# VH-VL binders against q96il0, part 49

Target 1, 167 residues: q96il0
Amino acid sequence: APERGAERRDTAPSGVSRFCPPRKSCHDWIGPPDKYSNLRPVHFYIPENESPLEQKLRKLRQETQEWNQQFWANQNLTFSKEKEEFIHSRLKTKGLGLRTESGQKATLNAEEMADFYKEFLSKNFQKHMYYNRDWYKRNFAITFFMGKVALERIWNKLKQKQKKRSN

## First folded at step 19 (VH-VL)

Design H9
Fold by OpenDDE, fold request of step 21:
Structure H9 (fold): chain C 167 residues (1-167), chain A 120 residues (1-120), chain B 111 residues (1-111)
Amino acid sequence: as target 1 above (167 residues)
Amino acid sequence: EVQLVESGGGLVQPGRSLRLSCAASGFTFSSYGMNWVRQAPGKGLEWVSYISSSGGSTEYADSVQGRFTISRDNGKNSLYLQMNSLRAEDTALYFCAKDYEFGSWSFDYWGQGTMVTVSS
Amino acid sequence: QSELTQPRSVSGSPGQSVTISCTGTSSNIEAGYDVHWYQQHPGKAPKLLISDNSNRPSGVPDRFSGSKSGNTASLTISGLQAEDEADYYCQSYDSSLDAHVFGTGTDVTVL
């Protein structure tokens, strides 16, 4: 029995854009849109004296970014695949070829495509709900940590000022 | 209910390889970072490895760096630990552990563990 | 080797309050990294008791409380009960190791 080659599910190569920000950069950089997710990755700056809280925030932001990238990459791939399958199926049902007489890719009308979108959204409703829920949770957490970091920075600045006045 | 079930443990000789698995249920697996933590017999807990929710980032303890590989399949709600070049000191109960709330570097759910014994 | 130091054992009578200390270094607790606490009964998986120094997850009794000051974190068990007999571990992050670190563990005995 021929060993059915394990279909390497083409996991979208996590094309972490090898964009390396300049070494001397003191700010976050935004890369070009990812090919699969269409999201622009952010390269987070790491301060020389990064506090534990800042590090925690940074890592959370990084993880959240990766999570978003993966979600949308997969969603876009799934969408594209299912869309193509839908189009092919509908064309076949209509007795139409995949290509027009002019050699162009045959397309469905807006009404038919509306059906696809409705079905796709319905099918993926739960997935989107979970995504949205987690998106909010993550962003709330990020915002919370941003607030903490801001307070920490203010406090540190105040302490430094007091120390300078005492000397 | 959140459940984590480890498997793949066993008796192996030094230098051999073993692959552990953890099956997750009861939560959105793809949303959380996952960890391996081990406990040698009669000893304390030792963090082994971390993998981000997307699998894009991994971290390892120095003791296993270069020998162990953590991976995940979010479609199968599964976490893996490929252990190569096993040593006697790797003998431990290996736990799969879920990250707690986002931004918390703690672990809220643990499996029962799978025992790995490395002996000649 | 665990980077966080805990007492080997702590004992108390039912109804008493016991405190477990977790002492770190300049690369972990003293640096400002949060401390988490776990309870582990014999032959069981660890259970999260306290996260982020003092946060008590749902389902954890209010008799468990955590605090942190300087390089030391503390877990206090008020109204000690027989079921509290277990091993307790603190956990934090160490920047020098770039890793999560556990304490040496404390055996709590109820007399």
Scores: ipSAE 0.882, ipTM 0.960, lowest interface PAE 0.5, mean pLDDT 93
Fold by ESMFold2, fold request of step 21:
Structure H9 (fold): chain C 167 residues (1-167), chain A 120 residues (1-120), chain B 111 residues (1-111)
Amino acid sequence: as target 1 above (167 residues)
Amino acid sequence: EVQLVESGGGLVQPGRSLRLSCAASGFTFSSYGMNWVRQAPGKGLEWVSYISSSGGSTEYADSVQGRFTISRDNGKNSLYLQMNSLRAEDTALYFCAKDYEFGSWSFDYWGQGTMVTVSS
Amino acid sequence: QSELTQPRSVSGSPGQSVTISCTGTSSNIEAGYDVHWYQQHPGKAPKLLISDNSNRPSGVPDRFSGSKSGNTASLTISGLQAEDEADYYCQSYDSSLDAHVFGTGTDVTVL
């Protein structure tokens, strides 16, 4: 039985790229890094006569990209929030303020920060295990469909040559 | 054990709105696309709407386009269907259904459904 | 039309083999979209029997098998059992509707 998933919001506060490919492009495009995930979105080309296999592959790749972007955007936000909360909690326990005398954010030493990283890794271990499992499953599926599309295109190329010769 | 539990059905007048919920457990909800499928009394199955695992992509049957809105909250493991401008033809048992495997457009787990009756 | 065509009913004796057909159109099965099969007992939710034409999910007995040829998909139940008495639906995708579509349903009776 899998461990129950975290009861956390999966909606990123923002994260849509404003990049738009040229209207007439016949190639996939790679956009700029997303602010929250730091991943570059791909803008997928839709051919005029897209086959069912090509459609499945494109939608699977697009949805996998969105799934991956959402995971890392959420993890980056969670990491940042929990890091600040950990620092705040440890400073409070030690009777220290959130700011130094110079007004800079107070921090913890390397040994104390190592405690945070250990706790964060432990707390999020299963979530990352399930992410890795599903990432591999998605990539196996994508590779499978890429192979099927490649064979379909070779077949169609041969059929097109056959039609041209017959015509 | 995968479980999907629908709620929010009931009797409502035409032109009114209703919100359905589906609570999910026993799987990584945020990894899978989700669907609403309905079945009018004594009739067959009709696909209603789809939402991708992240919520970034949605699809609707023509019969509900512009009136229904699918959404999800992956933090609460919950799927929703906002149904506006309800018609008698929307009377049905509404199931939430989980996408099977990645790249398969089939549905492996279904809830028991919540009944929506649209009647004056 | 927007529905996949199935026979209204099919019957067989225990131990017999029955086959349910699912016929599509140029915008769904004939276009190359996969076919999936569901079993629905009275008052219950559908259960996935066959995915992607012929794949059998875990927990589905091997007496259920699926195939697709041209514009027609088939679900075969080898060695009918009393518990197989139910409604069966095929499902595919329709590119003209940009929607998932179900078949008309088949009532399987075990004599």
Scores: ipSAE 0.744, ipTM 0.901, lowest interface PAE 0.9, mean pLDDT 86
Fold by ESMFold2, look of step 19:
Structure H9 (fold): chain C 167 residues (1-167), chain A 120 residues (1-120), chain B 111 residues (1-111)
Amino acid sequence: as target 1 above (167 residues)
Amino acid sequence: EVQLVESGGGLVQPGRSLRLSCAASGFTFSSYGMNWVRQAPGKGLEWVSYISSSGGSTEYADSVQGRFTISRDNGKNSLYLQMNSLRAEDTALYFCAKDYEFGSWSFDYWGQGTMVTVSS
Amino acid sequence: QSELTQPRSVSGSPGQSVTISCTGTSSNIEAGYDVHWYQQHPGKAPKLLISDNSNRPSGVPDRFSGSKSGNTASLTISGLQAEDEADYYCQSYDSSLDAHVFGTGTDVTVL
């Protein structure tokens, strides 16, 4: 019984354009959920005359997405591994096998599994607190740059409108 | 406190390879982009390469493009620079440097550097 | 290959103010990229003094200040002290090179 989480990929998937956005797209693209992190990747549009501020915002958003995906992919993997190890250890202590006579995985009851969830959260508390701090710092920075880009675009639009009226 | 320690420098012949390492501590390494910056003896600073916090994006100065490879192992809090086809002009003190704040393209913490000398 | 242009040296007496210029081009400072400043004492690693034109990181004395106008950035050291004797570098981003670029460096001497 193979582990769920390693999907066999077909060589010719039908959704190629959604995974590989058109080169000349003027919109951001959202891909399917990542197998490991469960987060949807965004493929960011690069404007024709991207300003330095727009460039900084785009790179910050892309790198923040990649940072998020890496954190949760690693946490999901660690959670799964430690869960299996906990179940195995507790079954061994009870003198039970890893599988029932029918070949199904042996399990623990909800109260026994609650001990695992408490232990996992306690072990990872500081890691998640540092992640939350950096998540807020990144989102504050992104919001700040979005505001600056919006003001820059408003100024450019007003200049263009003034030029057209003078002509 | 934040600490960056470079290693792997030395004397090598032209055309040979060398791998630099940078050990990081005192901050969440996986949250920040990292850079290599070099300084030839008696000369100014030259940016060499960048790698994003996840390792998903890399950038190189034209002078090292195709010869150097930046990488990181966030599980080991370590940054690397693989330097192939070394030339005399690659002789320099190599610093690893941490990105400052998110969205700032400045470098707040630097190691003391590791010396690379390329000579016949 | 592109470098930001700085004066080779600047000097001042203790207590005076000195200003270091950093002149760029249309692909870096003039294009709107921020300028950062570093201090480097002999045999030491660079230290970040000013980020994003004018921001002082924690621990940097308030006698250091920065500004940017047009294609020129400036670092001002007011109340010059003996420990300010060092090399100073500006840094920005260049869109034509797709690279970070440093200035030529300025040797500050305290008389």
Scores: ipSAE 0.753, ipTM 0.907, lowest interface PAE 0.9, mean pLDDT 86
Fold by OpenDDE, fold request of step 21:
Formats: structure tokens, C-alpha cells, sequence
Structure H9 (fold): chain C 167 residues (1-167), chain A 120 residues (1-120), chain B 111 residues (1-111)
């Protein structure tokens, strides 16, 4: 029985964004689009006196960002690979070469490509559904924690004002 | 139903290496952070390591820092713990544990554990 | 590793209420990190009872409740039943260790 070569699923390398914000910055920074996911990473600022709640929010945002980056990186790779395979297969079926007489890369017409997109979406429908579900859950949680952090900050400001009035 | 099944435990000599595995099912594995927690015989629980849902971030307890490596394969719904330079104090039942909700640093599902014994 | 402090054992009669305390430090519970509680029967995996100080996950009986004040968290078991005999662990996060930390564990006995 021929050892079915373990298809190394080319997982997109966890691309650590090479973008480094200035060390003295007190703000979040947006990096350039990632080459695989095409998503722009956010570099989150860490306050010196970060509260536990702020830390939780930051970590959740970071983890969610990483999750999104990986999902879309993998999805884009899969899409590109399958698209190329589809084009090659279709050209071969038509008896056409991969290059035109002018040396240009042979392309399929819009109708043929529409078939590819439909098939791709159908094939990945469940994956997208799970992604969307998780995306909403994550963003809901983030929003919830943002609200809590906002309340905490308001409360702390009020306490400080009271202390200043008492002195 | 959510299931976590640990494997790879056994008897090993000090200084040797061992690799633990955890097979996950019944949930979207790639959506959640995963943890290793250990329990020495007759002792309490000790957190060992964490890995984010994407595998992009990892955390370790000081007791295992530099010796253990947590990793995951989301395509295989599998969690791993590479344990190097094992010590007698690493003797424990090792659990894989799933993060509960997003933003909650608690663990809602645990495996039955795999026993690691480090002895000369 | 800095552990959260729990009583070694707590006992009660069926139908009574028992409370388990979990005391932390300035780097964990007192700093404002949430506390979680687990139940572990002999030879079994831990089960999450309470998350985020007082949240009860689905499937956990109403007789289990959690609270937190200052540097101390508490798990209360009301209407103690024979099946509640187990080890109980609190868990939080410690900023000084940058790690999750568990309590020393409490053995609950039903008399």
C-alpha cells in the first residue's frame, strides 16, 4: 500500500509583523497589511498601571487579532491554490496551454470564474459560518469588556476627585 | 459532546524528553485557547502552560519555562506538550484544559489526564 | 509558586451550608483578578463550578455560589449533599508570576 505522503498542509507562518511602534508611544498603532491575510495588525499600547480588567481586554483583543490573521491567511492561501488548480484544470480540458500565443498567462472568462467562486463558497460555507459565529462572540465579548473598562475608569476618576476635595 | 483525550505519558528517566498529546473533539478547537495543568500525586493543581487559539501566543509557568514547549495543530484538533530535561518534580498527572469563554481565564473542559513519572 | 490559601478541610452535615475561603495577595485576588472554582472527585478530572467570581456555568446546581471581597473569595455550598464530597480548588491569575495560580485545595467531607 503506497504510503500516502502526509500532505503538509501549508499553514501560513504566524507572521510576526515586523512593524515596531516607537517605544515612547502611548497609543495603539496600525501596521501595514499582512502579506498573507491582508489584514492590518494593531499594536496595542500597554499602560504602566494597567488594571486587571484592562489587561484582560488587551489580551482578548490581541488573541482575537491573531485568530483573525491566521484564519484569513489560511483562507487566502487555500483560495489562491484552489483557484490556480481550477484554472489549470479548465484550460487543460479546453486543450489550451497555460500561456497564450503572446506569452501571457491564459485566463478564464468571467462566467467560468463565477463557477469557481460559487463552488468555493459552497465548499467553505460551514467554515465561514463557524468563523462568523465566533467573530460575533469575540467582538461581543470585547465590547462588553470595553464597557467595563470605561466604567472602571469613570469610577477611578470620581474617587480621585473626591479625595482631592477632602484634602 | 466536548471530549479531550490526553496521551503520551509514561515512565521516563531524569534528563530525558517526553511529548504529550491531547486530542480534542465536540467543539471548534481553533476558536479556543488551550492549557496544560498538572497534578502531582496527592497534591493540588498546578498550571503549566497556555497557548492561544491561533498558536501565536504561549505562556509558561516558571517551573517549566525553557524546558517545556506547548504547540497545537488546529487541522488535527490536537494539542501538544514537548517536555525536555525532565525532573523528578515533573512527576504528575497532566491534564489538557479548554478555555471557557472569551475573556474568562477559566477552564470549562478537562481531559482525564495522562500520567508522567520521572524516576531514576 | 505562590498558591492561593484555602482551608485544608471543611465538613458539614447533609442539608447544611458550608463555605470555602480562598485568600490571595496584592498580585492576584487583591489586585482585582477574577476567581474561579473547581470541583474534583477522587480519580476524576476537575470540573468548573464558578467562573469570574460568581458566574455559574450551565449544568452547575444552584446550591453552588461564589463571591469575592477584598483579597478573599468564597465558595458556598448550600444544602450539602453526599455527592458534594470532593476536593475544591480556587484559581486566579498572578501578575507577579504572569501565570494562572491555583489554591491549595480544600477537602469537603459530608458527615
Amino acid sequence: as target 1 above (167 residues)
Amino acid sequence: EVQLVESGGGLVQPGRSLRLSCAASGFTFSSYGMNWVRQAPGKGLEWVSYISSSGGSTEYADSVQGRFTISRDNGKNSLYLQMNSLRAEDTALYFCAKDYEFGSWSFDYWGQGTMVTVSS
Amino acid sequence: QSELTQPRSVSGSPGQSVTISCTGTSSNIEAGYDVHWYQQHPGKAPKLLISDNSNRPSGVPDRFSGSKSGNTASLTISGLQAEDEADYYCQSYDSSLDAHVFGTGTDVTVL
Scores: ipSAE 0.883, ipTM 0.959, lowest interface PAE 0.5, mean pLDDT 93

Design H9
Fold by OpenDDE, look of step 20:
Structure H9 (fold): chain C 167 residues (1-167), chain A 120 residues (1-120), chain B 111 residues (1-111)
Amino acid sequence: as target 1 above (167 residues)
Amino acid sequence: EVQLVESGGGLVQPGRSLRLSCAASGFTFSSYGMNWVRQAPGKGLEWVSYISSSGGSTEYADSVQGRFTISRDNGKNSLYLQMNSLRAEDTALYFCAKDYEFGSWSFDYWGQGTMVTVSS
Amino acid sequence: QSELTQPRSVSGSPGQSVTISCTGTSSNIEAGYDVHWYQQHPGKAPKLLISDNSNRPSGVPDRFSGSKSGNTASLTISGLQAEDEADYYCQSYDSSLDAHVFGTGTDVTVL
């Protein structure tokens, strides 16, 4: 029975840039910044003889990337929306239109915008704290698995050398 | 305390569709991958589907591939399983299960399950 | 169909040690994928006992231990207690299926 090559069901993360690296590439590729998150997606190389530990690391990195992409995409959207609402509200309070006499979008001064930033950060403080906590946990796990993979590779190299000496 | 509560199970005829839900609480739902695992009456456990923390990646067992769709709403702390083209062999208690740790492919918390019965 | 083979049943007296084996194939345990263990009491949800071959989550008694060698993983229950009467399942990942796989399950009885 032809070994149906296990179609690696690794669905490309839906949120990762459609940047497709060259098929013959043997390294990770960095794509352009995502339009929503402004994060550069990494396309992870999958070796032909990927070990279970390497696979685990890769999947963790991929999931973490997706998580980051989603968080920042949502954060940026929320920020933009709230910023616009703030500007509109303040302009209205000042009796100013949304557009200047020259037809440009009316903006607030730096001091007024500072108030917005302060309020926004205060409002989203808990969200950012959870994000940071999770970010550190994920990166710690990734680093831990990187260490394990490195040790595994060293061990495999040593085994290969021993086998070559025995033959 | 971590809680997972499944719902949406019931009696359905073959070929019909059903949507299961899992309500999560007691942890940061958006941080963890989630799974569906089922158990036929008097049988063992069978992994059904996985969805990443962001929902960007999904995986399915061959037995349900093309018929089931896993999804999540992180804003509602909810996991879903859309089951289409149901078969008699899909009769099982369906559990939602949380990934244990980042990079761990084990499940630390499980719901009590919701029963799906597919019969003519 | 489960890709991991477990004994159907294991029995022991209170205070004794029992071991449940989980035998895999070249595409799962033997390939180097980690094994996890679950306990399931009748009518209850599974509970994680051992993760990643030998890691014991918080709240799991130290009388539960896991090991892995070659294509076989083992769960050892030392000092068997009446409350340990349950079904036990091993779980791993299978590269050929690209899926999580459970063992056939083992019924542990306390005599």
Scores: ipSAE 0.862, ipTM 0.952, lowest interface PAE 0.5, mean pLDDT 92
Fold by ESMFold2, look of step 20:
Structure H9 (fold): chain C 167 residues (1-167), chain A 120 residues (1-120), chain B 111 residues (1-111)
Amino acid sequence: as target 1 above (167 residues)
Amino acid sequence: EVQLVESGGGLVQPGRSLRLSCAASGFTFSSYGMNWVRQAPGKGLEWVSYISSSGGSTEYADSVQGRFTISRDNGKNSLYLQMNSLRAEDTALYFCAKDYEFGSWSFDYWGQGTMVTVSS
Amino acid sequence: QSELTQPRSVSGSPGQSVTISCTGTSSNIEAGYDVHWYQQHPGKAPKLLISDNSNRPSGVPDRFSGSKSGNTASLTISGLQAEDEADYYCQSYDSSLDAHVFGTGTDVTVL
């Protein structure tokens, strides 16, 4: 994890928010869960002499993280909003109030809520299918670039080893 | 099939503003980075700006930095370019362009372009 | 101002091969950034022909090929056809500008 090497890591009293990786870390950092997506962001290390391949990999990983965070943040919001709209619509159709006599929000029975879950899955099926397709495309691309970077680093080490032997 | 349709171009005086729009269809817009590329009359292509698929990262050519703002609305499948403090040298046909494959910094689909003319 | 250098024009007869060069600098092609190629007919949007030096996207005829060596990339059109008459641009990334850069453009004429 990026957190292992952070002597300069500054943790606020609540610990989950305002995490910042050290300015000159040599490692990626994994931060606390984002409050909207519940996913942990990665704070990526930028090598001092970053190659074009390393730059492409880093930007691809950063943008994939942002894309993934946005999808799940939006899905959490959509689920919550559509759930409340479904409950309100069904309560209105039944002629019931939005709150119980105790003041708590009224809800539906388990069979009626199962109707919501079925409708939500059906409505969002294509969106999740496209997300899954693009997630696999991104994962394959990331793996491909990781392999290319690994080969580049091996080649550079081999080249420098040959230089030192000749001197 | 993929379509990109630009709009919002026109004749404008120097120092004024315009907002360009690009309507996207035929692909998962929210999955791809988007670009603006311009071409002055009779001249070559010049990259203007980039925005990542989520909108979390943006880049600008030096010639437009601080004056232009790229944005997107993934709910409307739309890309935008807010152009402030326009200059005569901003006169060009403006294309929106889609990133090709993930990790490739090339552009596979382009719109027809919208013409911006900055003249007093 | 960093841009990629291309010949202003090249020409060939139908069936011949033509090659367009794209020469960069130490902050783009020479640094190791990939080169992409676009075709643009008059009044039309550019079309991606070659991505990542040599990859041909689906739907691009196999008579188009690309390569890169050192600071120079090349686009070759084998078996030149009348419809290949267009402008051609190379594109790469420049680390000193932190920007995508296009070549100066090459007008291909089919004689």
Scores: ipSAE 0.744, ipTM 0.906, lowest interface PAE 0.9, mean pLDDT 87
Fold by OpenDDE, look of step 19:
Structure H9 (fold): chain C 167 residues (1-167), chain A 120 residues (1-120), chain B 111 residues (1-111)
Amino acid sequence: as target 1 above (167 residues)
Amino acid sequence: EVQLVESGGGLVQPGRSLRLSCAASGFTFSSYGMNWVRQAPGKGLEWVSYISSSGGSTEYADSVQGRFTISRDNGKNSLYLQMNSLRAEDTALYFCAKDYEFGSWSFDYWGQGTMVTVSS
Amino acid sequence: QSELTQPRSVSGSPGQSVTISCTGTSSNIEAGYDVHWYQQHPGKAPKLLISDNSNRPSGVPDRFSGSKSGNTASLTISGLQAEDEADYYCQSYDSSLDAHVFGTGTDVTVL
């Protein structure tokens, strides 16, 4: 019985571009677009005296970024793969080769590609709905924590001013 | 309904390896961080490891650092714990636990656990 | 491992109110990290009772309440019922360990 070669599912390498910002930076840094997701990663600054609330916010932002990177990397890979399969299937059905007489990659017309896009969107509709729901929930949580951190910072500044006036 | 089902526990000798699995259902598995928590017989709860929703970030307790590896397959709705160089003190019921709401570092759903016994 | 300190046992009569304390250190509760509470019946998995000091998840009875002040968090069970007999654990985060930490656990008995 021939050993069916385990199709190495090309898992998108979790290679978050290790953009290392300068060590002395007191600011968040934006890296170049990721080759798979096409999203720009953000390197978040960690203050020396990070509060528990600031830490929670930072970790939530980091996790959300990683989640978003993975989703779009996988989506782009799936899209590219299915698009290629669709083109190959349609060309084969037409009795056309994958390459034109001039050696160029054979392409489908705009109408045929429109059918692909409709089918792809329909097939992935539920996935996109879950993504959007989760995206809104995550961003709402992030915004909420940003508000809390802002209030905490204001309160700490007010306390420091009061102490300076009492001395 | 949210369900977490642990498996892979058993009796092993010290220095051996074991791999635990957790099958998740009833929620969007890829949206939440996951944890392993253990409980030695007649003892309290001990956090073991965390993995982010994407699997890009992992955290470990000092007691298991360098010996245990947490991983996940979001396509299979599965969480794993590879345990290497097992010790007698690793004897415990191991729970799979789901993160609660975003920004909350609490665990809202737990499995029934799988028992790991490390004995000579 | 730095554990949060809980009383070993707490007892009360049906209908009474009981309070379980959870005492932390400068690297966890006192530093401002949130406290969570779990209930565990014998031979069962833990159940989340309180998240983020005082938030009660859906399905948790209103007789359970949480609070935090200084280095101490508290779980109060009002109107104690026979079904409340269980082990209770607090949980937080410790910055010195960079890890989640649980309390030593409290056995609640209904007399």
Scores: ipSAE 0.863, ipTM 0.954, lowest interface PAE 0.5, mean pLDDT 92
Fold by ESMFold2, fold request of step 21:
Structure H9 (fold): chain C 167 residues (1-167), chain A 120 residues (1-120), chain B 111 residues (1-111)
Amino acid sequence: as target 1 above (167 residues)
Amino acid sequence: EVQLVESGGGLVQPGRSLRLSCAASGFTFSSYGMNWVRQAPGKGLEWVSYISSSGGSTEYADSVQGRFTISRDNGKNSLYLQMNSLRAEDTALYFCAKDYEFGSWSFDYWGQGTMVTVSS
Amino acid sequence: QSELTQPRSVSGSPGQSVTISCTGTSSNIEAGYDVHWYQQHPGKAPKLLISDNSNRPSGVPDRFSGSKSGNTASLTISGLQAEDEADYYCQSYDSSLDAHVFGTGTDVTVL
């Protein structure tokens, strides 16, 4: 059955959804989209006989998901905030109000908005460069651990076959 | 150049509280998990607490569970340890330490430590 | 304290090889958790020497090597130098404690 929170004093991360998977599940769960990042969190299954390698892989995947969601939640909020500030500033310069005659939010044309997009990309270039570097590092690590877990499982199966033949 | 600088240590009476801080620089702080490790005078190392890069996961040694709270502010590149209900056995030099590589449970950079002394 | 056992001290002359053992229990090293090694000079913070049993981080001299077999990990210092005189700690994870654990520490003396 679904329960609120994790088993052992884990606190819900800020910005991550409040979905709580069933306590006794044999599978990873995909939760609803996170409000700020718009990414679906994966709630990972913890097997009863989890090996140390499997434990490391699971924790690495969980923490990478949280890290990724936090980055994009922050960037989405920053983008929205700076976009509205840019529009407000340019409308004021043109002597226009924040709303049209119909009451809708006034906005800028595509050419004017291109200036915003260029400025935003330039301003955040280094932050995205560091994010991309660390994203690749994390994915290389995850792939490497997945490989090690796969080899561990193959060798355990071969050991079990060898024991049966030795009986 | 990676730097970790602890602060907030001092002399306190049993039952009181202290808050330690660790200022980080020279690396992308928000990408790495962080730890507190302590060393009692003349003794070995004891792991105290861990916090994931996002702050979404925390872990504590049994000896401090329920009394200490680890936290981080990635906007300020800062790690914290709130220590409540301090006891004489909490007397130690407290280090903050950075996780080495993703998926490695080892610590590659350590601060100089801040001393916490708990005595009457 | 800790649940990983190390010899209290080890000594060697310059140029010799010394080996420090780290013995665990069924809930840590024997269970398959990796072992890491740290060097700590007096009054200084620990320095990571070996991660994940045998990996040397950048900047660590190749005279330091690590291995793990069964319930025992080993740090070997080949070609011992005067600056290697320090305390050395192993570290692993313990599943029964749900915690990282350090060894009791080994004082290496260069004769």
Scores: ipSAE 0.743, ipTM 0.904, lowest interface PAE 0.9, mean pLDDT 86

